# VHH binders against Origin of replication complex subunit 2 (ORC2): the designs that were tried, part 13

Target 1, 363 residues: Origin of replication complex subunit 2 (ORC2), of Arabidopsis thaliana (Mouse-ear cress) (q38899)
Amino acid sequence: MEDIENIEEDEYGFSRNYFLAKELGGASKRSAHKLSDIHIVDEQELRETASTIEMKHSKEISELMSDYKTMYSKWVFELRCGFGLLMYGFGSKKALVEDFASASLTDYSVVVINGYLPSVNLKQVLLALAELLSELLKCKRKSSGSLSKGQETFPSRSMDDILSFLHGPQSGDKDCFICVVVHNIDGPALRDPESQQTLARLSSCSHIRLVASIDHVNAPLLWDKKMVHKQFNWLWHHVPTFAPYNVEGVFFPLVLAQGSTAQTAKTAAIVLQSLTPNGQNVFKILAEYQLSHPDEDGMPTDDLYSASRERFFVSSQVTLNSHLTEFKDHELVKTKRNSDGQECLNIPLTSDAIRQLLLDLNQ
Short names: E, the ipSAE of ESMFold2; O, the ipSAE of OpenDDE; V2, 0.75 times the mean of E and O plus 0.25 times the DockQ between their complexes.

## First folded at step 4 (VHH)

Design a20 (framework vhh_6fv0_2)
Fold by ESMFold2-Fast, scan of step 4:
Structure a20 (fold): chain B 363 residues (1-363), chain A 129 residues (1-129)
Amino acid sequence: as target 1 above (363 residues)
Amino acid sequence: QVQLQESGGGLVQPGGSLRLSCAASGFTFSNYAMYWVRQAPEKGLEWVSTISTGGGSTYYKDSVKGRFTVSRDNAKNTLYLQMNSLKPEDAAQYYCARGSDEPGFYILTKEPSYYMDVRGQGTQVTVSS
């Protein structure tokens, strides 16, 4: 048959090769690597693991993917209009973005950059893009029946020369472009300012369209206003998948994949700015308590609920639990039990960092 | 610096066998998955087989499955391809290639670059009576 089990297995837990996945049936089977985190030790363990995965994740992920597929034609139209697409939300977006590209971008050349890999080299990517564009321009002339002596040499190896070639003349054919997919544009090989500036310049090239994902809360800090509005020209798409980071987590610290990087006041402020006003106010109650009680293990959950309810920031325990789940997902708050056995909430930041955060949040 | 050198090709009759070897140098061989790829005259490159870093997992193109066996000797920095029951359609230039399970980037078009990092000069396999 297909030996899918063996394809997803290696001695160090590395992800399967894209070429192998493509040879064996394409995007659908590649998506399976995110759901098939199974131990093949014995029949009972196999059954329990498979049942747990199927019941907890399979249906939810499938339903979300089905909903997103109805949006694919709109995303293609947005790319044709010159926008960059930025995918964000809880869970790995790798399978979603690759399914989109495989299903909806078949008329275009697509280059995928795995930004979660530390070995990514943007100069190699730019050279590959230049080679692809050169061949596309040559093939377009041949398919049109036109005999033309266009540029038949590779562009210069300088980054600026390559980017100039990819941009081309502004009056060029707007239907001739390459789509670049960047998984984790905030990844370890890409997050430095020089690399981000290169990606922004790439996105502004007339022959390039960009689709990117972000998984880290501080990703918006990578870009200034020019990069966001004039170079990337981002359209933001909220696409939570709740899918595990099985592939990405192997190649960079798990703290990055899970958002458990040590929090700073600046990083926390960005997360808080994305919360509802009621969520921000619940967090402020907790922060103020922690600053007033620096020798305690944190604020009792019952006390936070009482304070939040009295100030009309929550109407029920369910609404408080929703806020707390969001705080915990972003590592803004951690739980521990005090000496009395009560569940307590604490912000894993220094008192000075909390004071700065409250000051910034009140601006 | 990094080099791959194939050997063992030649002329064989249909139904015959050949064993290809690939000597690797200039890198830590045991850290890389390895590939066999082939190119028939006036055709594109075609993936044939893959072997994991430790040799525990092997994968094959459907048309060669059951006839070809890939193996490696990490102590000798050598990759092998045992080819049995050879068919005329197996005639091609055979290359070994270094790769990884996760490339830094790849092209969704069927381009050789997305499945290999480094490739050797190749060894010719001819199947004829």
Scores: ipSAE 0.424, ipTM 0.495, lowest interface PAE 1.0, mean pLDDT 72

Design a21 (framework vhh_6fv0_2)
Fold by ESMFold2-Fast, scan of step 4:
Structure a21 (fold): chain B 363 residues (1-363), chain A 127 residues (1-127)
Amino acid sequence: as target 1 above (363 residues)
Amino acid sequence: QVQLQESGGGLVQPGGSLRLSCAASGFTFSNYAMYWVRQAPEKGLEWVSTISTGGGSTYYKDSVKGRFTVSRDNAKNTLYLQMNSLKPEDAAQYYCARDSEPGFYILTKAPSYMDVRGQGTQVTVSS
């Protein structure tokens, strides 16, 4: 009997809360990233359609690869001239770059770095490169005569010592180098300033040539003028493949969690149309607040909860958190703490886009 | 013989907690980033969390951030997922997975690709 003390809800509020709970269950189902199971299709027809699509994509990729293969000799020449190669364009460039290395860099040792993986350790890479260079120098000694025994071992484990060894005295033959392939040089394990400076220093070593790919157009903003023109010495190659990101795709949530992609009004409208009416109404409260307070860091979560509760769109903090989880999963809303330590919610759209979105949502 | 074995799943009330474990064998556990993925009966495979080789970097799906904590003990070859404030939406078969590719390799001497995922452990959140 004590458990019902301090109940302040009226009968209408109870009824609305019941509908909210049911609608939240539907929203959670719809927020799931799954294929729509709206009709039963013949499994044989599905297999034939999937096979046709796969065959079409395979042919498109093969045609693009064939075109790029005519450019391989030019890319090798550019590497021999001391340039770094930077590959960009729609689709995974992993297969293209590895095909290039396998087909055209057979005269050189090739080390591949999977920059999209959090397991990348540049110091271990540098040690492996030093060991490869040491072996390459041993082969040269056997071919050209006896050199000092000290050249058979890599130097100490210091990063600077390893890079000094990889740079070495200038090779009289610019055609003697190790190729380093970096898939996603802008990847999560590599994008910090120290890692980028290490890669730039590596690229400037006389015994190293770099081939790298990027998937974000903002990747060049990671580098200053010295890094671009003197250390990496980039030549830019636009090589769209339209290939799926089969391996990198597993880490796309990681990349997206670390970086922000701009949410578009069109994308937001599609997501909002899939939400329950109460979810849409909570979003409208946030949007209206943001339009009324354009100079603020966003709406305090407590204020959103109070407004949503007052209008009967949520029955508890738990129901609000369910809506917020959906908004965050679809990048409709971002969170940060203001100078007062309060959690604030922000819609990452322009005021004009928010106004248009609200107009469309109310129609 | 690379193996991953999950445990610690079960039935829990909304708002409750569970700790999942993944025992790894047959490979050098400390050389691989690990992740947790889940699959509900009507849904595809969903990424939940990633942990770096040394445990210094952790990443989470937005819907579980602040509620779930991934950790690892390289000396015990074990991966963990602490799940707090569980919601009905978290009900799924949970799998641990090993990174399928090394951070770097020599092109002509690359190790064989190994697609490794455990058998999973079921998490049920009632009502």
Scores: ipSAE 0.410, ipTM 0.500, lowest interface PAE 1.0, mean pLDDT 73

Design a22 (framework vhh_6fv0_2; at its last look DockQ between E and O 0.19; V2 from the best seeds 0.00; counts 0 for: placed apart)
Fold by OpenDDE, look of step 5:
Structure a22 (fold): chain B 363 residues (1-363), chain A 126 residues (1-126)
Amino acid sequence: as target 1 above (363 residues)
Amino acid sequence: QVQLQESGGGLVQPGGSLRLSCAASGFTFSNYAMYWVRQAPEKGLEWVSTISTGGGSTYYKDSVKGRFTVSRDNAKNTLYLQMNSLKPEDAAQYYCARGEPGFYILTKAPSYMDVRGQGTQVTVSS
């Protein structure tokens, strides 16, 4: 009986030790090389060059991937048992999860959410899931000869109504589920508490199974105990892949690349899409002002506050300052003083880039 | 402007092969899952295949499994559909389509497709 307790401690120990090793890794000689000293190459050139980098340990990685394939049947079984799968570890897990889905989930309806993208519409996801479930249930009824025309018409288009429909009668059929794959459930578009709560509710539906990946060490902080144990019901799978984040990373500002104006706008769009709707709206006010006043040093902070307040995007100066701090932290906004000594806010993008950014935000 | 342009359709005999191409422009192609759909005369739009953003996941309608292969070249912004062992029932207008950003269905096309091309005609006749 003694031997089972020791295995659980070692798995928790490795993850803790990895983070501790990063923290306890001594004063690595801060390379005196300032990021500013790095010859900033064109982002395209950097990406192209990065794509040509031969993966070290390709054989070992291939073997590792082969080992993971032997676990696919287990993962399917766990899903059938009503667990959610949480994939964690170093490297992109996108290819692994996609391979799993393609190889082992062919008998199920599969919906994929790219959580690493800034633009995820959960309502649309829920609608699609509801449609899929309705179809699945109709097919099952036809096969069972049950004539009950339950017009399960989606009564309302509210998220709550859709979720209520998805929570529908618990089917005793363990194989009657839709699999929802979430690449980066900790992604920028999904990190907000409302999105996480929606996903948790979704996961608690009898006909829904989640397979999700995480890349952030703090991802578990997104969930309370109820979410983890009662809603998501996560089984944790350590599956380091050592694969580059080629897809997920495209959305991160390449600090090392001189972004073309277009790239800068894209980066800005990504950041902005990660902001609250009110934050986005405040930024839009600033952007519109700057486009309308190209010869000015920017929008006075007081004017932005007034405009934002009038539109109910901010309730206080403190709230605006919070947004501005976020904008500044992401270098979306710079502060200048105008000739009158007023603090003015400007977006360090070309007018064309700002226009494109606004278009992207309105999509 | 966001555009999809299909090509490669034509007349083929039963058992023949065609390769369809879809050229994408005006958006980051690699960020979107892509669909092939088809519409036969007097029939509704039918899902044929889905391919994930990276191409790692591919799904097919049962009637085309083993005969059709979807692939993509993200560097060329091009989607492909290799169609082998073509049957008369495969005759249709074929469209490539893009779904919503950040969301896609592997087992069917969504009811709403954000962007779809003009299509390419595939005819299968003896």
Scores: ipSAE 0.569, ipTM 0.794, lowest interface PAE 0.6, mean pLDDT 83
Fold by ESMFold2, look of step 5:
Structure a22 (fold): chain B 363 residues (1-363), chain A 126 residues (1-126)
Amino acid sequence: as target 1 above (363 residues)
Amino acid sequence: QVQLQESGGGLVQPGGSLRLSCAASGFTFSNYAMYWVRQAPEKGLEWVSTISTGGGSTYYKDSVKGRFTVSRDNAKNTLYLQMNSLKPEDAAQYYCARGEPGFYILTKAPSYMDVRGQGTQVTVSS
């Protein structure tokens, strides 16, 4: 296996609204309160956060990928049952899906469609699938040339004729399929209605199985209920990878923010999870204090030290100062003087964001 | 105009090594899976290897597995084939080929290969 990426890309796309809406659930994303809490972040800020996560969490990300590998057998079973697999979550899913195909679909024909590109010739995809299906059915039936007439005329056939052929032959063997991997089924090459109708009709063929990824919160708007429930038959898999969009990012618009932004609950949780358990617990003391005292300018540093020492999270002022320096370096806290002149610390997040952050840290 | 130019062939003894290059121009090289094919005298084109658009996945004809290595440099628009432990049966005209834009087949030689260059001759003699 040669893993050489020679593509340098200056333009990347991220979908913060997609991840927030999916993690909050369907009904909650319609709330005006929930929508008003969503912050648009620029692509550069998201790339920097993703790079920091990979640097600080390389072991945790590797363990996460190993956990996904334990699911490959289940994903193959789901494909054999006739389901489509739809992969969503923060980060590029391209490497994960390709690893699944190369590790667990070795006995199947696999066609890869790159939906993040500006165009894909779906007729040529259908022609390739028809040829693969003819070969597959010929081998299983031990009959040569049974479909040779259709093969001779496939290049001149309409897409409807090719789809009719793909629907026609049946072997009955549930292990007899061709897998179609679609990177970014919501991508620019595929998001038009005709492409989606073609993919939905393809997915309903008994010898075709789809594995697809999405990155856009509005991806389900591409499909009506028939497409979702009768044709694609998706099983939705949340598979955050935190991987950069090195290839896909060329065709996604940059995520723009209104200038620089303060830490959000999600970015703060990622940074905090990279810290020692004692550092996390010190931060939790500050967070709980700030939630209990919303009218104050933060928690006095001396009170944080006393509370942290009482709970054995720090043994000295030097240890506390080390944690505070790390919090300030990541912009997790800010220093301010109260009316008594004492140095106070505050978390520059809303009370709702702090509550969500504490929930994320406890999971 | 899409162009593919092969180079690096030559005469070697059995067991020798050669590195073939394929310079690409006139298209966005990184959007295409690339192939090596070869043709011996009085024979048809024979698929040798496949490399994915990013270079992360490679596939080989059984007779060359372990001896040949395909790679690509997308910044230089160049495809490579490192050929080790060459046998007389490897003697052929070698071509690089471009696949369809936007899709490829992982597990089989493709049905659609765009061969445009003159190729480069590899000769293996005792």
Scores: ipSAE 0.389, ipTM 0.657, lowest interface PAE 1.8, mean pLDDT 74
Fold by ESMFold2-Fast, scan of step 4:
Structure a22 (fold): chain B 363 residues (1-363), chain A 126 residues (1-126)
Amino acid sequence: as target 1 above (363 residues)
Amino acid sequence: QVQLQESGGGLVQPGGSLRLSCAASGFTFSNYAMYWVRQAPEKGLEWVSTISTGGGSTYYKDSVKGRFTVSRDNAKNTLYLQMNSLKPEDAAQYYCARGEPGFYILTKAPSYMDVRGQGTQVTVSS
């Protein structure tokens, strides 16, 4: 598992993106200092690299999949508690989520949405879910034959009416729900704000539970704080598979091929609004330092730790590393070594953009 | 032209086995979840099994669980149904069907099936 652990501990952050770029370009072929340059790569070469990685690490990959299967009971418990499950990590998660559904969700109605496709009709999904819920409620209403067929009809069929039914107090049973699996909730058909709001509203319905995957580094930019914490109620599961994107990769460019980054003030502000208050305050310390020291390679990690601990925003190096991992995953910061060999963090934005971002955070 | 063609049906004694195949053409088979449905004489369509797009999720009607196994080979554009311990109640015309690629239901056949083949007859008699 050493190669898999090394990918997760990559010092430049964005370990998935960095690993694929290093595999394609080689350590000496390009400067590792410009991670943004590696986000636009040949899609076919990415698919070939993913296949090569699988062949090299087949035993370790098999052990990872076995380890994930031991987690299935916990994931089902989390769904029963009302949480949405969000699967992320290097490699296609499609096979893992399919196996999870088959092994652990057989007692529930299950609907699958293929978000990696160019188009998905969410209205038809909502109608299908309403029909499934009507059938479940009819089965629980012991013996109603003649009257129940009329009750399963939705006369208006507006999206609001359907969502109200999926949420509503139509059942006396609190344990009755339908599982919705979304492969690539960050996919092309679902990325628009209207679709994301519909999915968030759906996730907040008492009769619905969501299991979703993401592959795009900018996926968190799709959601505000309300969506993340109150509607989706996400539990984040890091589940690297190293499996090739055989199906998903043909319908949209992989995240490394597209090269979209959270480097503008607007996109960075959205990400920061989704972070914990302590995470936002750690970022503010880094931003203020960078504005005060524009000619430096960034803030030394030791200095950020000292400042963050002094202000009670972190209790240990572990808590700081958690925040830094999240910043790197969202491309909010880059890691670089200074002339003294120290690890330094910098925000890859202009001074004007950083000033605007700090204003947006303070409202 | 989108086509599904079933084969492998026949006459079998109770307790016997049959393996059905469904050959798909004219579309990207790997984008679609697939269904096996059956229809006994003078009865409606009955859902038998669903398999996910990648083949990792398989679901079955309660009466066939443990006896039937659905599988697919996306490289060969072929869907399979292995039927073991066949009962007289399993006698029916068996159809493979697809829905739409954007979403699908694992636990039942959709109300509208986009494409369905001509079927293959399974007869179980003593």
Scores: ipSAE 0.771, ipTM 0.909, lowest interface PAE 0.4, mean pLDDT 77
ESMFold2 (binder alone), look of step 5: mean pLDDT 82; pTM 0.846

